# Ledger of designs, part 16: VHH binders against Glycosyltransferase family protein 64 C3

Target 1, 302 residues: Glycosyltransferase family protein 64 C3, of Arabidopsis thaliana (Mouse-ear cress) (q9c975)
Amino acid sequence: DPDPCDATNQREFQKLRSDQITVLINGYSEYRIPLLQTIVASYSSSSIVSSILVLWGNPSTPDQLLDQLYQNLTQYSPGSASISLIQQSSSSLNARFLPRSSVDTRAVLICDDDVEIDQRSLEFAFSVWKSNPDRLVGTFVRSHGFDLQGKEWIYTVHPDKYSIVLTKFMMMKQDYLFEYSCKGGVEMEEMRMIVDQMRNCEDILMNFVAADRLRAGPIMVGAERVRDWGDARNEEVEERVRDVGLSSRRVEHRKRRGNCIREFHRVMGKMPLMYSYGKVVNSVGEQGLCRKAGKLVFCDRD
Short names: E, the ipSAE of ESMFold2; O, the ipSAE of OpenDDE; V2, 0.75 times the mean of E and O plus 0.25 times the DockQ between their complexes.

## First folded at step 5 (VHH)

Design c13 (from b0 with Y101R; framework vhh_7nfr_2; at its last look DockQ between E and O 0.46; V2 from the best seeds 0.00; counts 0 for: pae E 2.7 > 2)
Fold by ESMFold2, look of step 6:
Structure c13 (fold): chain B 302 residues (1-302), chain A 123 residues (1-123)
Amino acid sequence: as target 1 above (302 residues)
Amino acid sequence: QVQLQESGGGLVQPGGSLRLSCAASGFTFSDYWMSWVRQAPGEGREWVSDISGSGGYTYYADSVKGRFTIARDNVKNTLYLLMDSLKSDDTAVYYCARELRYDSSGEGYFDYWGQGTQVTVSS
């Protein structure tokens, strides 16, 4: 697609396949290639995965390495999913959300190259998404907050609520790729520029897009087995996989993401993020509970 | 091939000043956040400061805020750390590092490091 926004602007997203997903995996670090190959193989083995697109964003990677990576991805991934390796036309983090006419599924899974999830948990997340197709569904969540002393929006973690799904594992309708990349006029252009300046926060901006359209928060799903190989607290992470950089401080990072929230709020003139509560572990998600005859039961679905 | 080359370290008295430099090559320098990280003898690595690709955003560890200034020259592809009011506990090897683009959890990694330059504050 020479212009992804033109190539997808006539698509009827509601008519795309609804029984499978397309996985969009970012890749950047050459040191993570062995882990990336394992993760692609895992996704390819699931019958709900139609396609896997590996979006390679490192412009310094030699073409010969990319050719070998593609060969290994197809050779060592035994499933029926089609696998593509796409060298990104831009190093921008916004590029992970470009719409692509080759994606023929209603749902997309946005994920990183260092998160593993078991097949049962992947299928459960998809079932939750199918019941809530307008909401972001994911396994890693965070919150916005308001710091009363500093009188400013912040990025934080609350024990009991969340408003942000991370692109470590973010399932959503394909429409949001188009909304993020192609719509919203000068306001979205400015916010995408903030992502570029920060080299950060594209996930937060996608949460703003979804929340603004739906006026509802995202859904956290539980997983029986999920491993975040990029998290230093995960004892099973191989040292070699993590050695691409170690001295960043988490507090500084949260201040930078808080700054993103403040800038997005300033540009939009409102705070569209909404809190959600609870983790979905059943077939009926955060669609709600109703009180009937004095008991709390699941609400009917219309 | 990405390369980071540091210079400007040395021995100074308490209260003195130094300017560290880091020459960058092999990549589009202005596209990347850059950081200074230090390691004192017998200690782990400590993040000191970072700066955005354009230079428009800077952050500092509390221990150096108000005394150190991070800067960059995107024409010369050079990162700087201007250190004033140096104290004995600033003694460390100082590294420049290129920030890997963040993953969605907010964990950042540095994918390339300089060789380090020694700063010693002693009388």
Scores: ipSAE 0.397, ipTM 0.729, lowest interface PAE 2.7, mean pLDDT 83
Fold by ESMFold2-Fast, scan of step 5:
Structure c13 (fold): chain B 302 residues (1-302), chain A 123 residues (1-123)
Amino acid sequence: as target 1 above (302 residues)
Amino acid sequence: QVQLQESGGGLVQPGGSLRLSCAASGFTFSDYWMSWVRQAPGEGREWVSDISGSGGYTYYADSVKGRFTIARDNVKNTLYLLMDSLKSDDTAVYYCARELRYDSSGEGYFDYWGQGTQVTVSS
């Protein structure tokens, strides 16, 4: 859109489609094209997906390569979902959250080009979102915390609580695209600039936006089958991810994301992130009662 | 087309100092985070430090924090690592690397590497 923040692009929630979702997939690297094609084909085969927008973040990619990519996406994707390939004018990660007039569904799914999820789990996530449309719903979660010794906010993981859903798989109402990209004035502009300089943290910023609006945390949903090709701890990951020792890469990543939390806290003058407790799962065959750590609990408790 | 070329390595005594340089060409240098990564004999690669495109943000491995300083000159397309109070444990081949990060949920990747420069710290 020539002006994504034009008020005419902010349609009433009730006037948008409730029966399907629009999938927004970020792409950038030519070496991930085969994986991207597989992931797009998978989403296109689901009856709940009406449209897939591949947001190509490399403005320097030649037209010839993009034309071939679009042809392949269209030829090898089953189902009736419409497929669009949009080359971005900049490599900004903020652009994945731009509102678009072509998105006519209440729900949008933000996802990376290296995460696969089974169709039943996709449908289940949509069901959970429909019951909780103001919350972010996803499969990958992290937490914020306060380090008492360093006297600073940090990015972390807790086994029992979370406050951040990752853009590996994040379902949300379309309204949050407009909130992120078009509202909040100087404070939001500064935080988007931080995202651009960090080349990171657009997912954390979206969680700040949603938590500040709703005053509630996100919802984690389980998946029957999920594969994260970008996780350096996964033995199936690309060799490139293994070029640097896993512990050293993880330390840098957490430090950078912790600094994003501190910067957003500084700009907003508050910590809007809120904890959620628990994971929503679809009923599964292995579900039952098990004895764990001397206590009788449901077997699906992690 | 993209090229990274390190220089400034050598033999130094414990407590000594070195300045490593990395000359970059074939891309818009200021648009990329740049990193120093080292590999000690018989060990895997270890991230040392990185710097944002503008130079406004820097991060360091705990083992080098307070001793090393990463810097860049975007006019000269050059990355630097200023190494003070060198220890025997700092002995490694030091690589200049360009960071590729196009999503925020992962740890990122290095898409281009220099050939490396040897740093030896011994008495």
Scores: ipSAE 0.648, ipTM 0.844, lowest interface PAE 1.5, mean pLDDT 86
Fold by OpenDDE, look of step 6:
Parts: structure tokens; C-alpha cells; sequence
Structure c13 (fold): chain B 302 residues (1-302), chain A 123 residues (1-123)
């Protein structure tokens, strides 16, 4: 495979399509294939989607299954969007941000294979991005904070502010793929290594990268119908893929995420993350619907 | 195929120590986070500890902090749990599990489990 960071692969921004987006979906679990197919079909139905790249990160998946998946994706996706299935060369979480020559749009959407967004909300997010093309735009947000007692940066949820957009649904300019994967020298290399070691926090790192360049925080957008099937609070999540000991492990996960923030801060020598306030909404809608007792409810209400 | 096999469980008195082992095969062991999870009778599964592929990062549930130590030998493809100062509440079946990945929310998932080894702490 050609070097994704080859200068010849860096396309001039002005030559990229501005009227559509490229969707980069991370797939891994074979159990999620049915949902993935539904998600891809949904994205493909949108007129603003030029291409969908399914980035498969599980090296253990049989080729036959992937071939079948590709056939199904292409056969049952109704839209005109081109669909590709790419088995990643590594299971690195960094790989989701590799620039690709096939991406011919200014905007790229990074998303997981367990998040559903309605078409109207997708289009709204794109409209917001077009008005703010240098900013990360997303629906799921977190925050950084400074613990005064421990005198350390932490990963947190704050009701009034945010500084981190999650890769569940993250729209960005294509340039940030290069900034993440190809630039930043030794410091970025070290931070990518931290992501590999932690097997986590690639999303946080992208927020670091974007904030450092732009000197502004991300934009949270509202979604009318957004379902996060990966949320552990969903009752329908397969037991084998569920988090065990939710309370204790969740706390530990947040601590790990905090550790990522601290490590990135250490490497960069500064805290680039910037707080944003408010949610841009097109209509009354909320993020984070979970399936409980057979009904879709807001994840945080129960 | 991926295989995980726990060993080292047994009966111990309160205050005693045990060392659990988990033999892994069928995958590149050093590429994966590994966890210990336990299940007491009549209770749900409880996460105990996990360790990064290189062993550089370790985390523990509050209930076992200061008493348990997770370790791994990537040459031997073996995960360990050193359990000191054991309490009656530590009685459970202990499982080793391979961590699949962390999602964007920061949550981890398991894709393979061992058969478990019984640990009984009783006077």
C-alpha cells in the first residue's frame, strides 16, 4: 500500500468537493455486522454522502465473512454513495485517522458502527460544519478539567461546557487526518504511541490536534434521533461484549481517559483543549437514546 | 483459535495468598489488554483488574487495590493475578478475559473468556 502520508496524496483543499462528505466507519465486531449494515444503508441514503469507507479493524475476521459483508453492503445500500470495505493493516485505533487518497471531500465524518443518526440530523451537522469548516462538529461531547486537590488534568462530563468531541460522530475537515497521522513530528509520534499502548484516547488526541491548530473548541450539534447502541446502559447489548462491573470499571475508564489527557499534555507541553458552550440545534432533540425495557429512552434519565 | 485457561485457584484462609495464572494461545498476546473478572455465588460479574499489552499500565477495582497485583509474561503468554490479604468476600470464580477494544465512550469490551478458576476464602 502506498504511504498515506505521501505528499502526493495531500490534496488541495480547494480541489476537494464541498457539497458532500466522506463517511469513515470503524468496524470490528462480527456481532455488530447487522447494525453496521443498517447504519451504512442509512448514510448511503443521504444525498450529502459521497462515499462510505468501512474500516475493519479486526484481523481475526475470516475473509469469507468480509466478502459477504461487502456484498451485502453494496447490494442493500440504496444510495448512490460509493461503498468500500477496507481491512486495516493493524488494529491500531490511530488507523481510523489515516488519510486516504480516495477521500475527495473537504469534510469527513468519523463514526462508530454502533451509532445511528437520522438523515436530517446528519445534514444539519454538515450545514453547521460548512459554516465552521475548521472546527470539529459532533453530537457526543466530554470535557477536560483540572482537579485542584490532585493537581492534575482529568476527563469529565460537565453539564455546561465541553472540550472534547467523541468519534461516535465527529465531523471534521480532511486536513486533520494529515495533521494527526502525518505531521507533528516526534511529539505526535509519541502521542500516537500512547494511544496504541492505551488502546484508547485517539479521539481525545484528535481534539488536542484540532484545538492546537484552531485555538477553539468543538461544536456540539443536536440530533433529533440519535441512538448509541454501544452505550452500556442499553439492555440489548450482548453480554459477552458488555462491560463488566459497570460502576467500578466506568470510573477506571474515566481515570484512564484522564491519564491520556495528562500524557498528551505532558508531551505537548501545553493544554490546547478549549471549552465550548451551548448546543446548536435545528429542532428539539436530544442525544444518547438507549433501549430500556424495549423502549428508547434517554440514557441519562434512568 | 483463541484460548484462555485459568489455574491456581483453591481454598485459603483469610489473610492468605494465592497466585492465579491464565495461559493464553491463538493470538498475539502482547497486543491485547487482559483482565481478571470474578463472579461470586449469586452475584454478577465484577471486574477486578486489567493490564495493558506491554504491562505498562495496570488498573484495579477499589475492592482489591493494595491487595492484588496483576502481571503478565508476554514470552510465556501468561497472565497472572497475585492475591494477598485475601478476604471472605474475595470468594468467587475468577476469569481471565481478553479485552477487545475501548470504544469512543471509553468503555472496554471483552471477546474471549476462560473457563474460570474457583477461589474460596474460608476459615
Amino acid sequence: as target 1 above (302 residues)
Amino acid sequence: QVQLQESGGGLVQPGGSLRLSCAASGFTFSDYWMSWVRQAPGEGREWVSDISGSGGYTYYADSVKGRFTIARDNVKNTLYLLMDSLKSDDTAVYYCARELRYDSSGEGYFDYWGQGTQVTVSS
Scores: ipSAE 0.432, ipTM 0.763, lowest interface PAE 1.6, mean pLDDT 89
ESMFold2 (binder alone), look of step 6: mean pLDDT 85; pTM 0.855

Design c22 (from b0 with D103Q; framework vhh_7nfr_2; at its last look DockQ between E and O 0.57; V2 from the best seeds 0.00; counts 0 for: pae O 2.9 > 2)
Fold by ESMFold2, look of step 6:
Formats: structure tokens, C-alpha cells, sequence
Structure c22 (fold): chain B 302 residues (1-302), chain A 123 residues (1-123)
């Protein structure tokens, strides 16, 4: 797409596919290619996935390696989803949210190349999103907060509430790609520049965009099986230490993302993030109760 | 080929100072956040400090804040760590590392490391 923000490219929500999703996965590290291949195969096995776009951001990757990656992605993925490997011209984190004319679904799933989630949990997340198409739906959440001593907004975790869904797994309507990348005038341009300067926080900015439009918080969904291979505390990640974070850096990470929240608040002049509570889980197997002769019994099914 | 080469380590008395340098080549240096990371004998690697591509943002581990200063010279493509008020606990191999930029939701990652320079603080 020579101009991803051309108004002709923004399709009406009602004309997009409603029963499937498009998966957008960032890729950069050649070391992580084997993991990326397994993650793509997993998504491709779900009937709700129409297409998977691997957005490759490393300009130094040899063409031969990219050709082999594409062959493996398509050859070893068991589903019918179309799979594309797109070499991006920019390493900007904002580029993961560029609209793309090939995306023909109402929902997109934004995800990282090092997080695995089981097929049943993916499908459950989509069912929750279909009931709440204007909200961000995801499995990894964080909170903003207000530090009374510093008189400033911060990035944190709370046991009881959240306001931010992470791009580790973030399902949303396609329209937010246009809102993020193409709209909002000089305010959004400045906020995207902050993302570029920090080389961080595109996920937080997307949460600001969605919250401002909706006036409601995101939805956390539970996952039956989830593995975050990028978390340095996981035992299996030691073999991939080069691209894994350092646990001693957790405080810096929070401070940098807190700085983003303060800058986005300054530019917008308001705090649109809203708190949500609770986790939506799949409650299969629950049955209704009926009263017979004064006792509670399971209702007949025949 | 990305290359990072540290220098400036050595032996120093407690309370002394050292200046570490890291020469960078093979990439557009000013586009990247850079870090210093250290590893003491028998310990894992510990993040020390980082600096934005322009130099406008700096962060420090609590253990070094107020004593260490990170800086960069984007004309010379060189990262610096000025270490003041050194303590025996600062004894370590110090590495220069380039930040990896394709996922912001996790904790920061590094894709290229130098070979390290030894700093020893003893009486």
C-alpha cells in the first residue's frame, strides 16, 4: 500500500468479514524464527483465523533467510489461513498499526512473536470480542495509576484493576488501525513521535486511542495455556538469552512506560484510560438448576 | 556487522573514578537506545544504565544512581559511563549493549553486546 491512510482504503465495518480475524505478528529477531514458526502454525490451525500477516521489521535479514522463513511458515502450518510475510521499510513500533488493504476482517489480533496461547483460548477471546467489538480484548493487562507523592501518572500493576491491554495479545476492531495511524491530526503525530523517541509504548498509545473513543476500559480474558517466552523468569528461555530481557531492568521499564503515559496525557490534555475489573473466563460445563418438589436438581435436557 | 568495543576499565581504589567508553560501528548509532550492563564474579548480569538515541532520556539502576553518569557522542559514535565514588560492590565486567526494538510490551531486550571491560575496586 503506497498510502495506507488513503480514505479509499478504509472499508465500512459492516462490509468486512465478521466471523474471522486477521492476525498481525511482529517479527525481528532471526534467533526467534523457530518459535515464530510454531506460533504461526498454532494460529493457522484455528478456523476463526482468515489470514496471518508476519510483519518483519529487521532490514538486515538476508533475502535467503526470509525466503526460507516464508516457505516454512506456509509448508508447516496446518490450517487454511493465508500467510503473508511483509518486510517493513521501517523499524518504528508505530508501523505495526499501519492499516493494510489486504485485511478484510472486522477484528484484528495484534500479537508478539514470543507468546503462545492455545486455540480454545483464542476462540474464546474472539467470542468475547464479538459481543464487545469496540473494546480492546486481551490476556495480558496492566494499569495506569496516580502517584500522590510525585503528583504524576505512572505505569504499574494492581491486583484488582487494569486499564491497559498489552500487544502480547490484543484483539480489536480494524478501525483502530486508522484511528492510530491516520487520524487525530497534530496530537496523534506528536504522540507517535513520542513512541519513536522512547522506542516503546505503542501499545499504551493504542489503549489511549480506544479508551478515548469508547469511554470504557478494555476486557481481560483468561487463557487455559499461555507461555511468554520473552519473560526472563521462565526456565525454558535460558537457551534464548540473547533476546530475553533482564529482570534487573524491570524498574527502568516501568519508569520509561510511565513517562510515556505522562507525555500522552500532556499532549491530549486529558486521561482517557478507564479501569476495568475482573477476568472473563470460559465457563463450559455449567448447568442450570430447576426446582422439583422443593429440591434443586439439574434441569432435564431431553 | 554491528560491533561494540568497550575500553577504559582498570583497577581503582574505593572512592575513585573511572570513565568507560564503547566504540560503536555497523549501524546508525543515534537511532538506538544503548545500555551498560555489568556482571560481578559469580553473579548474573545486572543492568546499570541506559540512554536514548538523542541522549535526552537517561535511566539508572538504584545501586548506581547519583554516582554514575551515562553519556553519548553521536558524532564519534561512542557511549560513555562516568563512574564516581566507586565501591567494592561495583567490581564487575562492564558490557555495552544495544537495545532491541520490536516489542515494547515486555521488558527491554538486547541484541548486540561488546566483549566487556573489567573494573576492579579494591584497596
Amino acid sequence: as target 1 above (302 residues)
Amino acid sequence: QVQLQESGGGLVQPGGSLRLSCAASGFTFSDYWMSWVRQAPGEGREWVSDISGSGGYTYYADSVKGRFTIARDNVKNTLYLLMDSLKSDDTAVYYCARELYYQSSGEGYFDYWGQGTQVTVSS
Scores: ipSAE 0.608, ipTM 0.833, lowest interface PAE 1.4, mean pLDDT 85
Fold by OpenDDE, look of step 6:
Structure c22 (fold): chain B 302 residues (1-302), chain A 123 residues (1-123)
Amino acid sequence: as target 1 above (302 residues)
Amino acid sequence: QVQLQESGGGLVQPGGSLRLSCAASGFTFSDYWMSWVRQAPGEGREWVSDISGSGGYTYYADSVKGRFTIARDNVKNTLYLLMDSLKSDDTAVYYCARELYYQSSGEGYFDYWGQGTQVTVSS
């Protein structure tokens, strides 16, 4: 395959289709294939979706199984969206952000294989992105913070502000794939290496990249019907997923992600992440604000 | 086929030491985080420790911090757990597990488990 970062292969991004999106969905576990199929079918049903690329990250998956998966995806997915199944050459988490020549839209949606979003919410997110094409737009958010006692950056959840959009649902301009994978020189390479070592935090790194370029935070959008199957709080989640949700482990994972923030900060020599406030909601949909203790808070925030 | 096989369990007195091993096969061992998880009788599974693929990062549950050491030999495709200053509360079946992460949340999950090895700490 040609080097995706080859200057000769660079596209004029401004000339790409702006009326539709390309969905990049990560797959890895064969156990989640049924859910993946459902998710792909859902995305394919939307008129704003030009193409769906399933990026399969497990190199150990038998070819026969992948062939069957591809057949199922193409046979049972409604709509006109083209569907591709790509087995990635490496298990690197960075690979999800590789630019691809087949992506012919200005906007790309990065998503996981365990998140379902309704079509209206997808379209709404796209509308918000069109109005803010340089910003990351997403539904799941986190925050960075500075712990004064430890004198260190941390990964956290804040009720009033956010600075990180998660790859559960992350809409962006295609340019950021190149910024992440092809640019940034030695520093960016080092940060990608950190992601490989940690096997985590590629989403945080993308937020660093975007924030550094734009000098603005992401936009949180509301979703009317969103199901995160990876959330341990969901009763329908398979026992295998539940066993990981031990509270102690959650704390440890949060600490690890904090370490990622610190490492990225160290490498970049600055903190590019910016805080955003508020959730953009569709006027017809989310009564997203709840009164708690006399204050208006977002009802869907943990 | 991915295989994990624990060994090294046994009966030990309080204050004693034990070394567990987990032999891994069927995958590139050095590419994966590995964990030790234990289950005491009548209790749920408890995460004990994990180690990055390269071994550069190690983490421990508070209950074992300072007493247990996780290590790995990527040439031998083996995961280790050195357990010192063992207590009765450490009695459990110890499992080796391959660890993965949900990319978006940073939450981990285990896709493969060994059969486990029994550790009994008793006077």
Scores: ipSAE 0.112, ipTM 0.582, lowest interface PAE 2.9, mean pLDDT 87
Fold by ESMFold2-Fast, scan of step 5:
Structure c22 (fold): chain B 302 residues (1-302), chain A 123 residues (1-123)
Amino acid sequence: as target 1 above (302 residues)
Amino acid sequence: QVQLQESGGGLVQPGGSLRLSCAASGFTFSDYWMSWVRQAPGEGREWVSDISGSGGYTYYADSVKGRFTIARDNVKNTLYLLMDSLKSDDTAVYYCARELYYQSSGEGYFDYWGQGTQVTVSS
């Protein structure tokens, strides 16, 4: 799209398709192409997916490899969903939220190229979103908190509450693409600039936008089988797919995301994030204890 | 082709100072976060510090905070590490590395590394 923020591209919610979703998957690493192909094939097999847009952000990828990637995506995904490979002009994480004229569904699913979810759980997440279309719905959550000693907002995990859904798997209404990318004037422009400087936190910023608009928190949904190939604690994932194994970077990653929360709070002059409690689950999930990747976990966990 | 080349290492006494440099070429330097990573003899890699493309954001490992300063010159395409109050535990090969972030829920990773420069802190 020549101007994704052109007002003529913003269709009324009621005029958009309610029966299916559009999946927006970011891609960059050529090493992850085989995994990306598997994930796209999985989404394409679901009757609720109308289209899949692979947003390719690596400007150094040769045209020949992109052509082969597109051929493989379409060849190994015989489902009814249309598949598009979009070479992005920017590697900005903000670009994953750009409105696109080809997106004709009320709901969009934002996801990373390293998360697999079963079809029943995908369908369940969509049913939960349809009942709560103004909320962010996802399977991976985190929290904001206030550190009394440091007297500052932080990025954290609480066992009982959450306020942030991650872009590993985030279902939301298409309107939020326009709210993030095209609305909010100077304040939103400054916060998107912070995302670009940090090379991080577009997921946190989307949560700020949604919470500020709705005055309510997100919804966590459970999955029967979910595989997070980016989780370094999963022994089955090779080091090349995971982070380079620097333990000091985990603490630093949390500090950076905390700085994003503080910066967004400064720009907006308020803390719009709100806590949600509990997880919505499909009633037919299986329970039991299994040993997976060196851990004793519930058998329905990937 | 992307190239990263470190310099400025050497032998220094405890409490001394060193300035490491990393010359970058083959890419738009100002578009990337850059890191210093070290590896002591017989140990794994340890992240030391990084800096945003503009230089507006810097982060440090707790072991070096207050002693080391990371800086960059985007006109000269050069990354720096200013090391003060050096300790014997700082003895390591120091690597310049380019960071890659294309998803925010991950910790990022390094796509290019320099050859390293040896820093030895000894009397």
Scores: ipSAE 0.639, ipTM 0.843, lowest interface PAE 1.7, mean pLDDT 86
ESMFold2 (binder alone), look of step 6: mean pLDDT 85; pTM 0.868

